# VH-VL binders against Phosphoglycolate phosphatase: the designs that were tried, part 33

Target 1, 238 residues: Phosphoglycolate phosphatase, of Staphylothermus marinus (a3dnn7)
Amino acid sequence: MIRLAAFDIDGTLTINRSSTVLCLEAIDALRKLEKNGVIVVLVSSNALPVVVGLKKYIGLSGPAIGETGALIYYGEEEIVATTKYSAKQAYLDVLEKYNEYVYGSWQNMFRLHDYALKIRKQYLSKDNEIYSLIKEYVENKYPYIKVGYSGYAIHLTPKDTGKGKALKQIMEKHGIRREETMGVGDSIMDWEFIKETKIKVAVANADPELRRKADIVTTKPSGYGVVEIVEKILDKPP
Short names: E, the ipSAE of ESMFold2; O, the ipSAE of OpenDDE; V2, 0.75 times the mean of E and O plus 0.25 times the DockQ between their complexes.

## First folded at step 13 (VH-VL; framework fv_felzartamab)

Design c4 (from b4 with heavy chain R98K, light chain S93K; at its last look DockQ between E and O 0.82; V2 from the best seeds 0.00; counts 0 for: pae E 10.1 > 2)
Fold by OpenDDE, look of step 13:
Structure c4 (fold): chain C 238 residues (1-238), chain A 119 residues (1-119), chain B 107 residues (1-107)
Amino acid sequence: as target 1 above (238 residues)
Amino acid sequence: QVQLVESGGGLVQPGGSLRLSCAASGFTFSDYYMNWVRQAPGKGLEWVSEISFSGSFIYYADSVKGRFTISRDNSKNTLYLQMNSLRAEDTAVYYCAKEYWSSYAFDYWGQGTLVTVSS
Amino acid sequence: DIELTQPPSVSVAPGQTARISCSGDALPKEYAYWYQQKPGQAPVLVIYEDSERPSGIPERFSGSNSGNTATLTISGTQAEDEADYYCQSADDKGTYVFGGGTKLTVL
């Protein structure tokens, strides 16, 4: 029986991977899941206020993960940092050196540990090259920082944390075993937490690598895939 | 710097018991999964057991299940392996290994402690 | 349980490129990890997640994964690289598995 389900937000709970518009059917699915006793965890690289805000307005009571796992929200009086490091200096260095290609996310003013960079529109066709360039620069200069690319943003994240660590901590706190969990995402960056779950799910339009690794690939994309997998889980006898 | 130091190894007869310890330092011990990995003389590496942050979740290799018990004391930054009903095939250098968060990798290893099971 | 298969030995001349393969059905669903072990020493992580290099590991070490085979590549192999190399992965149950190991000899 599934006791905990973790979901990525961008590209997973949205109508598609090119939109930030929530799939309302997916939101309803999450609510239904929670009503059936499953702890629903939102997992995101977004700043924690964005994730917690979304969680609140969706009406979910479970923990939330922000800043690529660097922060866990358990409640208004319990926010936990999963790292002792910050990528702020690395972020500033990248801006200084590569501002031609990238700019800072507006959310960075609300970030503490993980920092996000956006690729400028005129260079989107070379996003992988730019990512590789920044990754090499940052990881060589800052051995405690790892660089990832979600397709939405380049993330500079301390190496001692991640989405997987955060989820594992939540699982530990709630006494939920891996065998009792499901993870759903759309990006290869989501694999970090998805691989820590029993039911590993990629939505239909997920990164090819994630789809290859996942146990289940939904037939529908993004939020509609979430609806599909939630219905499947709820209809399956424990 | 991260340091893992195993102890408790030695010579024991078949059917005997031994308790290994691993003293950890240089990192927040309670923030990491810990593992035991062993290596028989002249052989390859074999994963033995894993324990979660606070010990809530434990996993064993089939070869040691029911005989070995992994535990940890976070207040002492120490990992343990209680080995009962030892067999000749349990003869090995036993390593404690720290999990790396980015993957199912072991980024730090102790130097190991030798356990010899012989009549 | 998953199984990983490595060649028992690989030989290379100094300065040449060494390649060590690791094959298993769990790949590429799960990442491959590589360890170097010299005689009388503990293993050292040299590659994680197929192709990522930990800090402190020389750039001549690289990893790749294609199909069900992961490969550790050592370019410009040096005498000090002579060691046993183990690949490692995990199943979805949290069980870790190592390959049988490969002895790399630098001629």
Scores: ipSAE 0.860, ipTM 0.923, lowest interface PAE 0.6, mean pLDDT 95
Fold by ESMFold2, look of step 13:
Structure c4 (fold): chain C 238 residues (1-238), chain A 119 residues (1-119), chain B 107 residues (1-107)
Amino acid sequence: as target 1 above (238 residues)
Amino acid sequence: QVQLVESGGGLVQPGGSLRLSCAASGFTFSDYYMNWVRQAPGKGLEWVSEISFSGSFIYYADSVKGRFTISRDNSKNTLYLQMNSLRAEDTAVYYCAKEYWSSYAFDYWGQGTLVTVSS
Amino acid sequence: DIELTQPPSVSVAPGQTARISCSGDALPKEYAYWYQQKPGQAPVLVIYEDSERPSGIPERFSGSNSGNTATLTISGTQAEDEADYYCQSADDKGTYVFGGGTKLTVL
C-alpha cells in the first residue's frame, strides 16, 4: 500500500517537458491521491514559494521540497533547511567570471541555498562545454558546492543536501517506510529522490537513463503519464 | 574533519555477546544514515546493517537477522551494534561507515574493531 | 539476492591502463560504487554513481557502467595504486552488496 507519492513538477506535472503549463488532468489525479489519504509531496529545484504556492492552490496537505532539497515546507510554522551551506557566494562568482555565457534565474532572489544559472541562447550549442567549465571552476574553488545540469539550468547546490535527503527526512518524520512510497519524474536529476522510493516511475518522455532505472515507465508523457500511474495504484478512485 | 572511531571488539566464545560502539565527529550525525560493514580475515567486505536518521528504519543482512541489533544515540553522536549468539563466521573487523546522504555510497569509514569468536 | 562478480586479480605494468570489471544483473538498474583498500587500512571511496570521482581522488581513476558490467579504469597506473578494489551496489529493498574484490598488482 502506498502512503506517500512524490512528484517532480517541471516535465512531470506539466503538459510536456518544454512548457510550464500544468496538465489539469494530472492535477485532478493528485487531488484523488490526497482524498484517498496518500501524502503527496512536490519535489522541485524551484524556489520554495513557487512549490508551496502550487501545492496550496492544488489543495495538497503534504510537505513541499524546494531548492533541490535544501528547504522543506511542513507548514506555516515549520520550514526546515537541510543544509547550513549556501551556493550564493559561488553563484555570484560565476556570474562575474562567466557572465558572457550565463545569467541568473529570476527565482534566485527568493532562494537561500541552491542557485540556478541559465546558458544564454546564443551559446546553447556549447552547453556541455560551458557546464564543464563552470563545474570545474566551482568545485575546485568551493569544495562544499556541487554543480549539476538539467539541460535547462545549471544548479549550484550544497553537497550535503539534495532531493533524496529531503524526501528521506519527510519519510522519517511521518513514519513512512520506503516500501510504502512511490516517486515519479522525467529527468535523471530526479533519480536522487526516486531511488529512495519503492515504486520508481518514469514518464514516457523521461530521459533514457531514468527510463532504464525505473520500475515502471508510463505509456503517456509528462502529466498524462501521471494520470496513468495514479489510476494504476488506486483501487477505487474517489 | 569527519572521524569515526569504533570500539568494543575483542575475544568472545561462540554463543556469546558483544556490543560495538562508533563515536562520530566532524559532521551532523543525525543527518545521516549509518552502517556497519565487516571483513573476515583475508576475505572481502560484507554489509551488515543500516539505521536511518532517528532509528525509525533499520535493515539487516540475512546473515545477522535476529542476532544483531543496530542502534544510535544522536545526543551522544554514537552508533551501536549489539551482537548476540555469536558464531565463528562472525569473526571479522567491523567498520562503522557513514552513508553519503544523496547516494548509497559509504564516503567515510572508521579504522575498524576486531571481533574474534573462538573457543 | 543480488551478486557482484569481480576477477580475483589483475596485473598491469606501471604506466599502463588497468581495468577492473564488476558484473551483476542489478547493474543496468543500479549505480556502481568503487572502493580502494590497502593492507591494514579502511576502504576509501574512489568512484560513486558509476562515474563520479570524489574530491581528492586522482584523475587517472574513472568508472563506467554499461549493460550488466561496471568497470573501474586506472589510466597511467602507478605503484601506489596496488591495492584491493571492491565494487558495490544496492537495491530498492535496502540491501547493499559488495563484489568479492580484485587484487591489483603493479609489476
Scores: ipSAE 0.010, ipTM 0.603, lowest interface PAE 10.1, mean pLDDT 90
ESMFold2 (binder alone), look of step 13: mean pLDDT 92; pTM 0.944

Design c5 (from b4 with heavy chain S56T S103D; at its last look DockQ between E and O 0.76; V2 from the best seeds 0.00; counts 0 for: pae E 6.7 > 2)
Fold by ESMFold2, look of step 13:
Structure c5 (fold): chain C 238 residues (1-238), chain A 119 residues (1-119), chain B 107 residues (1-107)
Amino acid sequence: as target 1 above (238 residues)
Amino acid sequence: QVQLVESGGGLVQPGGSLRLSCAASGFTFSDYYMNWVRQAPGKGLEWVSEISFSGTFIYYADSVKGRFTISRDNSKNTLYLQMNSLRAEDTAVYYCAREYWSDYAFDYWGQGTLVTVSS
Amino acid sequence: DIELTQPPSVSVAPGQTARISCSGDALPKEYAYWYQQKPGQAPVLVIYEDSERPSGIPERFSGSNSGNTATLTISGTQAEDEADYYCQSADDSGTYVFGGGTKLTVL
C-alpha cells in the first residue's frame, strides 16, 4: 500500500509547465489522498512559506519540503534544516558579478539556504551557456555549493542537501519504507526525490529524461496527470 | 576531514562472535546512512548491511541475516557490527562506508579491519 | 536477483583511453556507481549516478549508462590509474550489489 505520496508543485500541480495557476482537479485529488490516510508531501524549490502556505490552505497534514530540500516543515514548533550551510554569500557574489545576465528571485528574501537566480529574458536563448558560466564560477569558489538549473531558475544549493535527502528524513521519521511511497514530478531535477520512492511517476509533459526513468508516465499533462495517477492509486491500493 | 576508523577485527573460531566498531569524524554522522561492506582475501566487494539515520531502517545481505546486527550510536559518532555464529566464509576485511545522502553511493570508506574465522 | 557483470581485466597503454563495462538488468532503472581500489587500500568513489564525478576526482574519469550497460571511461590513462574497478548499483528492495571487479593494467 501507498502510505506517502510526494509531489512537486510547479509544472506538476499547476495547469501546465509555464504557469503558476494550480490545477483545481489536482488539488481535489490531493485532498482525496489525505482523506484516505495517505501522507501527502509537497516537495519544492520554493521558499518554505510558499510551500507551507499551500499545504495548509489545501488541507494537507503531511510535512512540507522547501528550498530544494534544505528545510522541512513538520509543524509550527518543528522546522528542520537539513544543512548547516547557506548559498547566501555565493548568491550575492553572483548578483554582483553577473547582474547583466541574471537577477534574484523575489522569494530569496524569505530563504535561508537555497537561493535562486533568474536569467533575464533577452538572454534566454543562451540560458545553458549562462548556467554553465555561473556553475563553473560558483563551484570553483564555493566548494560547499552546487549549482542546478530547472529551465526557469538557477539554484545555488548546499551540496550536502537536496529534495531526496529531505524526503528520506521524512520517511524515516514516519517509519515509512520506500515500498510504501510514490513520487510525482515533471522535471529531471525532481528525479532526486522520485528515485527515493517505489512508484516513480512522470506527468505526460515532463522532461524526456524523467519520462525515460519513471515507472509510470501519465497520459495527461501536469495537474491533469496528477488526477490520473491518484485515481489509479485509490482504485487499486498496492 | 571525513574519517572512518574501523576496529575490533581479529582471529576467531567458527561459531564465535566479534563486535566491530567504526569511529566517524569530520562530518555530521547522524545525517548519513551507514554501511558495512566486506572483501574476502583476493576477492571482490560484498555489501553486508545498511542502517538509516537514526536506526529506524536496517537491511542485511541474505548471507548474514540472523547472525549479524548493525547498530549506531549517534551521540558517540560510532557504527557497530555485532557478528555472531561466524563461519569461515565470513573471513574478510570489513569496511565502514558512508552513504551519500542518496541510498546508492558509498562516498567515504574506512581502511578496514580484518576478521579471520578459522580453527 | 540483480547481478553486475564486468570483464576481469582491461589493459591500456599510458595516455590511451580505457573503457570498463558493467552489465546488469537493474541498470536501465537504476544508477551505476564506480569505485577505484588500489592494492592494500580502501575503495574510492570515482563516479556516482552514472556520470557525476565527486570533488577531487580527475576530469579524465567519466561514466555513462545506456541500456543495460554502464561504462567507466578513463581518458589519458596514467600509471597511477592502475587498480581494480568495481561497479555498483542497488535493487528496488534496498539491497546493493557490486560487480566482480575489473583489473586495469597500464602497460
Scores: ipSAE 0.133, ipTM 0.700, lowest interface PAE 6.7, mean pLDDT 91
Fold by OpenDDE, look of step 13:
Structure c5 (fold): chain C 238 residues (1-238), chain A 119 residues (1-119), chain B 107 residues (1-107)
Amino acid sequence: as target 1 above (238 residues)
Amino acid sequence: QVQLVESGGGLVQPGGSLRLSCAASGFTFSDYYMNWVRQAPGKGLEWVSEISFSGTFIYYADSVKGRFTISRDNSKNTLYLQMNSLRAEDTAVYYCAREYWSDYAFDYWGQGTLVTVSS
Amino acid sequence: DIELTQPPSVSVAPGQTARISCSGDALPKEYAYWYQQKPGQAPVLVIYEDSERPSGIPERFSGSNSGNTATLTISGTQAEDEADYYCQSADDSGTYVFGGGTKLTVL
């Protein structure tokens, strides 16, 4: 029986991977999970206020993961950092050196540990090259920072944390075993936490690598895929 | 720097018991899953047991299940392996290994401690 | 249980490229990890998540994964690289699995 379900936000709970518009059916599906006693965890690389805000407004009571796992929100009085490091300096260096290609996310002013960079529109066709360039630069200069690319943003994250670590901590706190969990995402970056779950799910339009790794690939994309898998779980609990 | 130091190995008769310890330093011990991995003389590596951050979740290889008990004391930064009903095939160097945050990778290992089960 | 299969031995001349394969049904769903073990020493992680290199590991070490086979590649192999190499992964339940190991000899 599934006791905990973790979901990525961008590209997973949205209508598609090119939009930030929430799939309302997916939101309803999450609410249904919670009503059935499943702890729903939102997992995101976004700043924690963004994730917590979303959690509250959609009516979820479970914990939330922000900043690519660097922060966990258990409640108003319980926010836990899963790292002691910050990528702030690395972020500033990247801005100084590569501002031609990238700019800082507006959310960075609300970030503590993980920092996000956006690729300028004129260079989006070369996003992988830019990512590789920044990755090499940062990881050579800052051995305690890892660089990832979600397709939405380049993330500079301390190496001692991640989405997987954060989820494991939540599982530990609630006494929920791996066998009782499900993870859903759209990006290869989501594999960090999805691989820690029993039911590993990729939405239909997920990265090819994630789809290859997942146990289940939904037939519908993004939020509609979430609806599909939630209905499946609720109708036929494993 | 991260350091893991195993102790408690030695010679024991079949059916006997032994308790291994692993002293950890250089990192926040409670923030990591810890594992025991063993290697029989001239053989390959074999995973033995895993324990979660606070010990809530424990896993064993089938070969040791029911005989070995993994535990940890986070206040002492120490990992333990209680081995009961030891068999000749349990003879091995036992390594304490830290699991990397990304899971399934052992990024730091101790020097190992030799356990010899022989009559 | 999943099984990972490695060649028992690989030989290479100094400066040449060594390739060690690791085959298993869990690949490519699960990541491959590689360890180097020299005589009388503990294993050392040299590759994680198929192709990532830990800090301090020389650039001549690289990893790849294609189909059901992960490969550790050592370019410009040096005498000091002579060691046993183990691939490692996990099954669906999260149980750790090691390959049988490969003895790399630098001729």
Scores: ipSAE 0.776, ipTM 0.902, lowest interface PAE 0.6, mean pLDDT 94
ESMFold2 (binder alone), look of step 13: mean pLDDT 91; pTM 0.939

Design c6 (from b4 with heavy chain F57W I58T; at its last look DockQ between E and O 0.83; V2 from the best seeds 0.00; counts 0 for: pae E 8.9 > 2)
Fold by OpenDDE, look of step 13:
Structure c6 (fold): chain C 238 residues (1-238), chain A 119 residues (1-119), chain B 107 residues (1-107)
Amino acid sequence: as target 1 above (238 residues)
Amino acid sequence: QVQLVESGGGLVQPGGSLRLSCAASGFTFSDYYMNWVRQAPGKGLEWVSEISFSGSWTYYADSVKGRFTISRDNSKNTLYLQMNSLRAEDTAVYYCAREYWSSYAFDYWGQGTLVTVSS
Amino acid sequence: DIELTQPPSVSVAPGQTARISCSGDALPKEYAYWYQQKPGQAPVLVIYEDSERPSGIPERFSGSNSGNTATLTISGTQAEDEADYYCQSADDSGTYVFGGGTKLTVL
């Protein structure tokens, strides 16, 4: 029986991967999960205030993961950092060197550990090249930082944390075994936490690599895929 | 720097018991899953057991289930492996290994301790 | 249980490229990890998540994964690269598995 379900936000709970608009049906599905006793965990690379805000307005009571796992929100009085490091300096260096290609996320002013870069519109067609360039630069200069690309942003994240670590900590804190969990995402970056769950789910429009790795690929994209998988597990609990 | 140091290995008779220890330093011990991996003489690597951050969850290879117990004391930064009902096929160098936070990689290993099960 | 298969041995001349394969049905779904082990020493992680290189590992080491086969590639192989190499992965339950190991000889 599933006791915990973790969901990515961007591209997963939204109407599609090119929109930040929430799929309202997906939101309703998450609420249903919680009403059925499943701990719902939002997992995101976004700044923690963004994730926690979303969680609260959705009406979820479970923990939330922000900054690519660097921060866990268990409650108003319990926020846990899962890293000792910050990518702030690396971020500043990237801005200084590669500002032609990238700019800082507005959320960075609210970030402590993980920092996000956006690729400028005129260079979006070369996003992989730009990512590779930044990755090489940062990881060579900062051995304690890893660089990932979600398709939405380039993330500079300390190497001693991640979405997987954060989720594992949550699981253990709540006494939930791996076998009792489900993870849902759309990006290969989500595999980090999804692989730590029993039921590994990729939405229909997820990255090809994630779809290959997942146990289940939904027939519907993004939030509609979430609705699909939630309905499935509620109707036929594993 | 990260350091793992195994101890407790030795000669034991079949059916006997032995307790291995792994002293960890140079990192926040409680922030990592820890593992035991063994290697029989002249053979390959075999995963033995895994333990979660606080020790709440433990996992074992089928070959050692019911006989071995993995545990940890985070206050002492120490990993343990209690081995009971030892068999000749348990003869191996036993490594403690740290699991990388974002993967199933073992990014740091101890030097190993030799366990010999023989009559 | 998943199984990973490696060639028992590979030989290469100095400066040449060594390739060590690791085959298993789980590899399309789970990453491959590679370890180098020299005689009398503990294994050392040289590649994680198919193609990622830990800090301190020479650039001549690289990894790839295609289908059900992961490959460790050592370009410009040096004498010090002579060692046993193990691939590793995990099944859906998180049980870890190692390949049988490959002895790399630098001629």
Scores: ipSAE 0.799, ipTM 0.903, lowest interface PAE 0.8, mean pLDDT 95
Fold by ESMFold2, look of step 13:
Structure c6 (fold): chain C 238 residues (1-238), chain A 119 residues (1-119), chain B 107 residues (1-107)
Amino acid sequence: as target 1 above (238 residues)
Amino acid sequence: QVQLVESGGGLVQPGGSLRLSCAASGFTFSDYYMNWVRQAPGKGLEWVSEISFSGSWTYYADSVKGRFTISRDNSKNTLYLQMNSLRAEDTAVYYCAREYWSSYAFDYWGQGTLVTVSS
Amino acid sequence: DIELTQPPSVSVAPGQTARISCSGDALPKEYAYWYQQKPGQAPVLVIYEDSERPSGIPERFSGSNSGNTATLTISGTQAEDEADYYCQSADDSGTYVFGGGTKLTVL
């Protein structure tokens, strides 16, 4: 049956897409998966210490993916990089050129490969336009760097890594086939890992493009959608 | 700098066997899924087989399942295709293709090696 | 079950826009990928994930995927664009499929 379930954090495990407040019901649902022997993987663009801290305090034993897939935490003695490149140079360039529109994430001081930019509040209504400008600039000037935006931060990430690559490596290490997996998210950026899973889930308030591609769209938003899908998975007979 | 070089093609009679090799260089071979894709003379492209990073998972087109075996040796940066019980319809140029890890794109291809199955 | 249908040929005048279609029931949920192949050569990836262009591919190449049809568009078509073009998609069962190919002729 399902042996591995991968979840995005921001917008998926939170109460909605505009808050970092965790949906406690969703956290309880993840713990139910853990108790039922499902490997729960948190998949995030956050710095690795943030993701690992969350997994530990929630009580999850599975690996954690941080920095948009560039780092995998398997345990205290096994942190694996999935790339040898860093977006730091491109990030500093963007900060200089686009300072009017963006500033650096506080988490960047804990990052090695993937770097995040926040859009200043006065420009949030134009976030897609700003993302497109930065994407075109960076990808033309730094061909080894890709630019993504999930509605929370603009991420500059080496092209040779991503959430999908990291998840596939975890699946191979644990001997888990795609047919035994589920992926849940809220952003088109999450498609990168969700497409590698058998059961592809978008929460009700997910990006329209993600909802179009998903196998299941929940009726509840964000963390409440996570509760919905976990209940369905645990109630389903083999 | 990425380079894929196929070898091992040739003329073989129906029922025979061949082993294809693909030497990879210019990238970290073990970080990529690898594929074989073939093209019969004057025809389109046909996917043949895929292998995961470590070789733990393999996939085959229905037309070759049970007859072909994909494998890899990450210490030698080499991809293999063992082709048994060859048939006339297996006649094609066989390409080695690198799969981009988070996409189903074949972003680099070798030059191909011709396999001809006829009596 | 996964079938991708392309027209066998498309002709355009130099400098005009070429459009090559690829139709299939999987395309609403799966990405489309496009390859250019010149005679006697290996295919070259020109579009991935519906609309993304690899580094080194001219900006005149673009792609879209809407409904059950993906489209490769070449604006300002040049003589060197004359080639066979293949669309491709994949599913979660490890199956990859190519369209039958479209010969683009630049007259």
Scores: ipSAE 0.036, ipTM 0.648, lowest interface PAE 8.9, mean pLDDT 90
ESMFold2 (binder alone), look of step 13: mean pLDDT 92; pTM 0.939

